# VHH binders against WD repeat domain-containing protein 83 (wdr83), part 6

Target 1, 315 residues: WD repeat domain-containing protein 83 (wdr83), of Danio rerio (Zebrafish) (Brachydanio rerio) (q6dh44)
Amino acid sequence: MAFPQPRPQAPQLPQHLWRTVDCQQGAVRAVRFNADGNYLLTCGSDKSLKLWSVSRGTLLKTYSGHGYEVLDADGSYDNSQLCSCSSDKTVILWDVASGQVTRKLRGHAGKVNCVQFNEEATVMLSGSIDGTVRCWDTRSRRMEPIQILDESQDGISSLKVSEHELLTGSVDGRVRRYDLRMGQLQVDYIGSPITCVCFSRDGQCTLSSSLDSTVRLLDKSTGEMLGEYSGHVNKGYKLDCCLTDKDTHVLSCSEDGHVYYWDLVEGSLTLKLPVGKAVVQSLSFHPTEPRLLTSMEGRVQVWGAEPEDAAENES

## First folded at step 13 (VHH; from u26t with S30R)

Design v_r
Fold by ESMFold2 at other seeds, look of step 15:
Structure v_r (fold): chain B 315 residues (1-315), chain A 123 residues (1-123)
Amino acid sequence: as target 1 above (315 residues)
Amino acid sequence: QVQLVETGGGLVQPGGSLRLSCTASGFTFRTYWMNWVRQAPGKGLEWLSGISSGGTYTYYADSVKGRFTISRDNAKNTLYLQMNSLQPDDTAVYFCARLPDEWELPYGSFDYWGQGTQVTVSS
């Protein structure tokens, strides 16, 4: 009988390349984990949406139906449905298994930049250059939105939903949080076009990236700025930001080919991850593990906290 | 059909001012970012300024920052460029240009252009 020796735990930040996926979709505008982190979605400038196995790095299905570039997508909690949005001004609801379009929703007056299901996938929310957020009932056969939010003075760049809260970012330099049950709206003025918004994992903070090359952490309830993170380049692209799975670090894409990591509390740069030599357009952090997706040009990369072989030694 | 028509060019003395207009038709003007570009005699195209679809965000090339002001009136489908402190090296044909995607190719991939308006700065 022989027993392997315990090994020290690896660092908890994704910095080791596990996999490169050549998506063959033109530029990948957005990359997204599904709700459980086992699948990923890629949104192509070639008008396609693709679903992949994260662990195997293999293509599972291609979804065709948009008339122009796919700009964002989301998977339902139960993996049965996808939604996507496009420069063709539409939102599409897809059946995952069949690959068929369930509904193609029209009404936005311009490009649709962002889309997400609510937690139960009873509603899709979409944000457009037309300055509106539209709420669509996924279970109804009605093709009209159940609500249109038009408070923004310029295009909507990003949105995220958690329970009954909706967070939006606008080119007008404002981050808006809607309490959909109470009908209340909190507005936080950043002063530069917002490119991405998200909630912290603990739900107490909001994070925003903007075209002044700054990522900001705000207290959700008061709107007080808790942190600012800079040093990256974000001057003209809709770049993603996020928080790590345990809210220890802030991440941002950058036009200089890196993903930047900052310590959330101290605000100091922890890691400048070299992804490549082009704009890093999109990222997504695994819901529960230190694993990161990045997109740069037509490629998606999967990053882990240790080299792929390091967690398992031959014994 | 998409149409962009520039007006307001002319002859001006050094240090003078001009206001260019660009009237848009054939598309939903308020959902596109718009830009001004110029071409001096014998030179390549030079991007000058851009403005977001709602007009709340403006941005400028270093060569014109502080002297030129971009604006828009979405009710009139019109884009403007106010040019102050003009100098002889501002002599060019000035074009308005439509940006097809606000996040993709802001400076190098305009899909529709006007015919341009001539600006000449001389004594």
Scores: ipSAE 0.820, ipTM 0.910, lowest interface PAE 0.6, mean pLDDT 91
Fold by ESMFold2, look of step 13:
Structure v_r (fold): chain B 315 residues (1-315), chain A 123 residues (1-123)
Amino acid sequence: as target 1 above (315 residues)
Amino acid sequence: QVQLVETGGGLVQPGGSLRLSCTASGFTFRTYWMNWVRQAPGKGLEWLSGISSGGTYTYYADSVKGRFTISRDNAKNTLYLQMNSLQPDDTAVYFCARLPDEWELPYGSFDYWGQGTQVTVSS
């Protein structure tokens, strides 16, 4: 008796263009999925933040209130709030539905490069060229930060929050991990200005990109280098890096108009995705599906693992 | 009002050294990346060196790497350029310049410039 042949496994890396969105925001400095992956945020050099439906490719709302370029943004897990940061030195908390500014927070001495909510959206964390990370209470009427972290010797370029931990990257070439409950700090020295940091999906590793055109994967607890990924170009831009939804590959933006994919374990290049002819400045990977957002100039593109017509017919 | 004032230029012999200073006012100096640029007689502008806001990252054009050193003192709002092994080709007006967008190197544009200081290298 013969058994059925195994069906070939479908490709799991986003490499097919599904959609192009002309955001009309000047340069798009950052693109971000929301927590469930159904919406995306775009941060514009024209001072606007925009919210879009991923599946429809349509603009849902424009948020105006920053006095200069919007550099980063994040959405709360319940989709009720947004936060954003800007070259105007402020962090803004927005009500999603009304589009109104809930809080406009001042105190950073310079541009604010990065911002994120904690999981419960009880705090926002922001990082600035002034070398500080500031923690802001979202539900209090007070406008002062509840904590200022000033260990960095140069500007903060990137931060990520996971449960009780804060990961930061600095121009001083260091990745710092704060245990906010225990008050502990771990410092990993990379030696080149950091452009982006993130945690692995399993929470056991950290990933960093830097201006030496190298992405590095480190063991979170020991600081041991587990992987090193190169071949792309990152010499002068704040470019994003990330891991795929299942931690199988490392991704990086590149100044040569591509997104690079490396096998996480072997370190070999598996895909060099041609996005366009300009700097690919930002990317975001879908939380649960093989879907990627890229930004290049004023354009955002949505990439999937299958051609769009094949994906629509699949059941 | 933003002001950048260069000092320390002058006449120097080939092989000599010179230290330029740039005093900043009217803005929060410690939150900007700063640069040195020069213009030789009859030539266009040449970027020389840059330094991050905290001073931990420095970068140089190939033409001056190893001979020039950029530094800053944020407490004094002052940018420096130490120039060693000067040659006649280094004769130029030297400007300090403020970089408004630190994340577009080397393609960024400067938004404020000093008036410049003349450096002349000759026997």
Scores: ipSAE 0.843, ipTM 0.922, lowest interface PAE 0.6, mean pLDDT 91

## First folded at step 15 (VHH)

Design w10k (from v_r with P106K)
Fold by ESMFold2, look of step 16:
Structure w10k (fold): chain B 315 residues (1-315), chain A 123 residues (1-123)
Amino acid sequence: as target 1 above (315 residues)
Amino acid sequence: QVQLVETGGGLVQPGGSLRLSCTASGFTFRTYWMNWVRQAPGKGLEWLSGISSGGTYTYYADSVKGRFTISRDNAKNTLYLQMNSLQPDDTAVYFCARLPDEWELKYGSFDYWGQGTQVTVSS
């Protein structure tokens, strides 16, 4: 008797609504998985940061301390700390369990668009409309940044940290990659204001979105263009892009109320996910599973690859 | 108090040129995107052009693209609009406007406006 033929492998793309999270935060400017994908952060125009259980969709904690809209946030790998940034020109370090502000860091001359911990959560990195990236020591009582990067000719819109590398996107149309250990800087010119940058999961590529309604995949080491993805609308908003958990597809938010999925290699549109009738401003892809968070106005939604009950039956 | 003061308006013949200036005070000018908007007699507001905080990104309405040039000098806290090939339908009050959120590139989202400067194009 022969073994059955393998079933064709279907794409593992989150396209089924599992849950809607009622944030009560006004517009949600950013949505982020934590490192293990079990929690999510929501950054509210009402000045609040909230932590939620992904599986239950329930509020765990509210963090209040910013004087204006919260624009971005990140959680440390051990889930003990959060950082956030705001239109109030500050970066805040929070203790997760107590909800208390550990540090409130001033120094940026304008709104702070992006923030992230390094892997060890020994520093926070923040990027501002003032054109600087600032590095802050999480353990020090000093209020001064330990490093200021001012190579950008215009505002910083996005940053990501991986090991010793810092990737930044700027309104000046450039994606910059800093090797902080060696003191080196690689600059890739895109030519349109950058709205989001990220690394591929395997660390070999960078992805950027820009106001020319185009997402671009570049070889990290050489700067060679490997892929270009369009058809969505990104003309005036800071929209997120990302890669799927297995680097098979490129995703982008869109001003038309959809999340677009392109096959990474072929560049063809695979899925145009209808999220709603307003700008989809933020997204986050689960680190290891085909699960997606989206933010549209005050609505945060969790999407899975199959209807939730059907996925249980297939396990 | 945030202040925006436009200057450089006046009377010009069709086909002529004019350069508008807008001097900013009361805020950190270099951290805001800035725009020019106009209002013709009896009409609503028309967005014309915008420029990023560092000056590296400029964008224009189709009606003025190729004829108008926006620029800024952050050391002087000044926004400029160079207007060439002016026609009678360019007659309007011209305002500089501050964009509170750089990710809203359309008019109508501005939080502060100048008093305006009159531009009149007449043969």
Scores: ipSAE 0.833, ipTM 0.915, lowest interface PAE 0.6, mean pLDDT 91
Fold by ESMFold2 at other seeds, look of step 15:
Structure w10k (fold): chain B 315 residues (1-315), chain A 123 residues (1-123)
Amino acid sequence: as target 1 above (315 residues)
Amino acid sequence: QVQLVETGGGLVQPGGSLRLSCTASGFTFRTYWMNWVRQAPGKGLEWLSGISSGGTYTYYADSVKGRFTISRDNAKNTLYLQMNSLQPDDTAVYFCARLPDEWELKYGSFDYWGQGTQVTVSS
């Protein structure tokens, strides 16, 4: 008899379906991990925001208070607060435990497409079709924004906050990075409406997706294009992109029902993950582990790097 | 009440030009993507062109690309369609339409329409 052979080492990319959640929220416009990756948020076209346990796939709480579709949401690092934004032109700050609205913030002239806390959850930042980013104080009872950024010539589609930096994507085809301490602004011209922006995990690069079906990696400090990733379909939807937990691969949603993975350095397609037969609307990558959330229509799926144990399926 | 009013239609010779206008009221015009659609006699609706809320992104159906130009003036709440090199096949009623969801560019997503303006291209 032959000696046992070692099993080849498999790549640590989330490609195995662990769980499907039927959210019962109409279309799920955005799916987001919380800061520690143990919970997920779903933003519903039925005007609801829901919080779920990732590991159990169970609904923990429903947050009702928006007058139209919820378009984005974020959780504070200490899990005590949520923020959300909506087609109703508002940003809401929620108390997680009670489910109560702490603040409902008005001022945007149109739909609010994106929202995020800063790391300390002392500020919420929101971006709107009205072309502004607004900064809101979470600690004060003031209802006015503490800062308005109006450099964009068209709607804001995406924003991300890291330390003292704010990254925004606009329909005007520009990615903007604000250094909030120094009062400086760097503008990188992509030339097609931006659908999503994010920072690399090491903080040295920015990633953007746009309606020319192309994802681009840029050096944060110089604006030099370091990588360009295509083959997916992004022509008419606000689709998400991201980097893996260790910055090894670039991911994008696609209108063809897949999530595309590219090797960050080589730019070659590594995996075309079949999610379903409709537009994959949103994705979120776990902060520290190779785990992915996807949304398609009213469903969210959780993907892991290895198959789950099948022992319970044999009962 | 949301209202869209098209003007500028008329009779032109083949090869001629027209400029259509659409005046908007009852909503915050500068925060909506806007579109032009036409309907030829005995035909279904045909999407022609769209423009983003700030006016920086424009897109066109193949049938009109290079001949038609969409634009907007947000200070005047007005949408425009410049139509050049008109041919008899361009004869139709032209409608201004509001797009409620800018991130779903499917035909038939429009929530409000104008009354239309007749364009007739005849020698």
Scores: ipSAE 0.835, ipTM 0.919, lowest interface PAE 0.6, mean pLDDT 91

Design w10y (from v_r with P106Y Y107S)
Fold by ESMFold2 at other seeds, look of step 15:
Structure w10y (fold): chain B 315 residues (1-315), chain A 123 residues (1-123)
Amino acid sequence: as target 1 above (315 residues)
Amino acid sequence: QVQLVETGGGLVQPGGSLRLSCTASGFTFRTYWMNWVRQAPGKGLEWLSGISSGGTYTYYADSVKGRFTISRDNAKNTLYLQMNSLQPDDTAVYFCARLPDEWELYSGSFDYWGQGTQVTVSS
């Protein structure tokens, strides 16, 4: 008879505060890791976008050029470009090193809620309260979008790009997935205004948060609901949701000042992380490590799975 | 110059119905969430209902849920409120209001208002 194997270690979750950054940008509407997780972006209600080193905790550059609040931003895979979107109805493409505006793109009829590069950074995709997603060429000086997606019956709140797919969330209560190579569209009806969408890390599922205070995990191919996560508060804010780096847990911001963690498979609440006493507006999970960014009011916090190691090397 | 103009108020008997209209000009109406608010004599403002920019999401105060229906026609830049089963305590001036930030839905912070239209429910 064989001896029992050692008990496997539970997944590590970011729950230890490593840093607090007072960004001096008014309210931080969005916080985002870059593609490799070494930098972070902060989108300010003071109209600024800032780039920070995660490991050093230092401000690297401030990008000024939007006429109103910056609502979302993304960094290109090679760290050479940024894109951002704003209540000023524009999308801006920035050169990271110089801080220069490469393109300032107009055309949305209202606030632009979300923006992301595709994987190759050949296009930017933006979603607006005007109900459209617009695709902009990063390589030319063309001022018109190369494609407009207008299937939504109401505003676009969130979008994510993965490989050849575009996932969008709308106030019309629908999550839409576009196959950009084949020109196909899959629609999943949630029935409540969507606030955030994302793909699972393995690419097999989609996750959405909505104003009925519920996060839902769906099978990407069939639209079958695989999980439903509640207990948090999301009734009137555009709050972020995500999956952990290994797809073990579902996270959501909440209006009660916490980030909620649920076990993806069991659906049970694992952790209710106290961030503060105001709405937690945004979060971003590190692409490969158990590390989390949160924003609440004008502060960004970095969370790790263990207390920060005092043995960090500086040589 | 942003303008919101309410029409359709009047005198009705208890149990009656009215339909209010609010015509918008001077801004891109279809990209704003819109609301109805009322003020009864000697009372403060009471939020009643809101509607998303595309019209697909509507929400109501408990006091009017099931009796009032908000709607919009973006081609005509017009917001509507259908009011049924009116009671004497629905007597008020009714305003349409523009919500500047749809992601602070219950903030109560409206940036532009109409002049109001009087609704009086009496026998």
Scores: ipSAE 0.839, ipTM 0.922, lowest interface PAE 0.6, mean pLDDT 92
Fold by ESMFold2, look of step 16:
Structure w10y (fold): chain B 315 residues (1-315), chain A 123 residues (1-123)
Amino acid sequence: as target 1 above (315 residues)
Amino acid sequence: QVQLVETGGGLVQPGGSLRLSCTASGFTFRTYWMNWVRQAPGKGLEWLSGISSGGTYTYYADSVKGRFTISRDNAKNTLYLQMNSLQPDDTAVYFCARLPDEWELYSGSFDYWGQGTQVTVSS
């Protein structure tokens, strides 16, 4: 007697709208889960940063202190601190609980497009249209960057930190990976302005989106291109891309109001999620669950893998 | 405060070439994407070309692709447009323009302009 092999499990993809949040921040330039996925951050063209409870759908705090649009933000692993960056050329470190500015860091010569803590939240890394990445100490009173990376020939559009590695994307069409412990640099030439970079969940690949309307997956160690994903529209906006929680699919925002999903291995389009009638500017995938955040204009939407049960609310 | 000054216009024969310059002051030129726009007599504004802050990315309207070349020299705070194979319908006032948001390339939303320089193509 033999047991049948289980039917292959289809990947769970967030395609069902759970809720819409009207952020009241003008355009939402970036939406981000925090490290554990219980909170989300919204970066407003009205100069505000807001923190929301994902489970309750409620605003927890508004952070005011930037002089122009907030372009990106990140939360520390322990939920005690936030960092943000802005068109005002600054990076701000915030105390979450009090809402107070801990540091307002100046030095970039132009707008700051991206910011993230390292895993231990001992430094913040920021990337700017001035072509530099700057590393800032979170623990000291020092107001100068502890390191400036200036290899890029054009603006920095995106950065991500994983372990001791820093991944950056530049308008010069290059994805750069720095080993911050060993001081090494690897460069992959894409050839079109990069709009977003990220690591795969398993840490073995890098993903980049660019203004040629193409998302590319590369082997981290060799630089070999493993996949190309197209069909969406990315010609003039800084759009986000990512991988799903299990590295089964590649996602990209699009100027046509959709989020595109491609099978990572086959490269085929799996889902064209209709978010709305305007540019989908930002997305964030939950660290461990099939949940997606999207921003379009002044609204953030939360998407799940199954329809939300409205019957829970009946009396 | 912010100033953009175009030079290099003039009268040229059909098939000829001109090089326009735009000198910038009052802002950090090297951190802005820059553009050229023109206005022909009796017509609206026509976007022609743009260039990234570091100069590594250039993009063009179909009407001028292959004939015009945008460039910049950040050390001199200067934007350039090399115009080749000029024809009478290229006759216009040419403006340099500053793009406030590099991530809306085709919005047509420029926050500062020069006074313009006249280009006239006639035999």
Scores: ipSAE 0.850, ipTM 0.926, lowest interface PAE 0.6, mean pLDDT 91

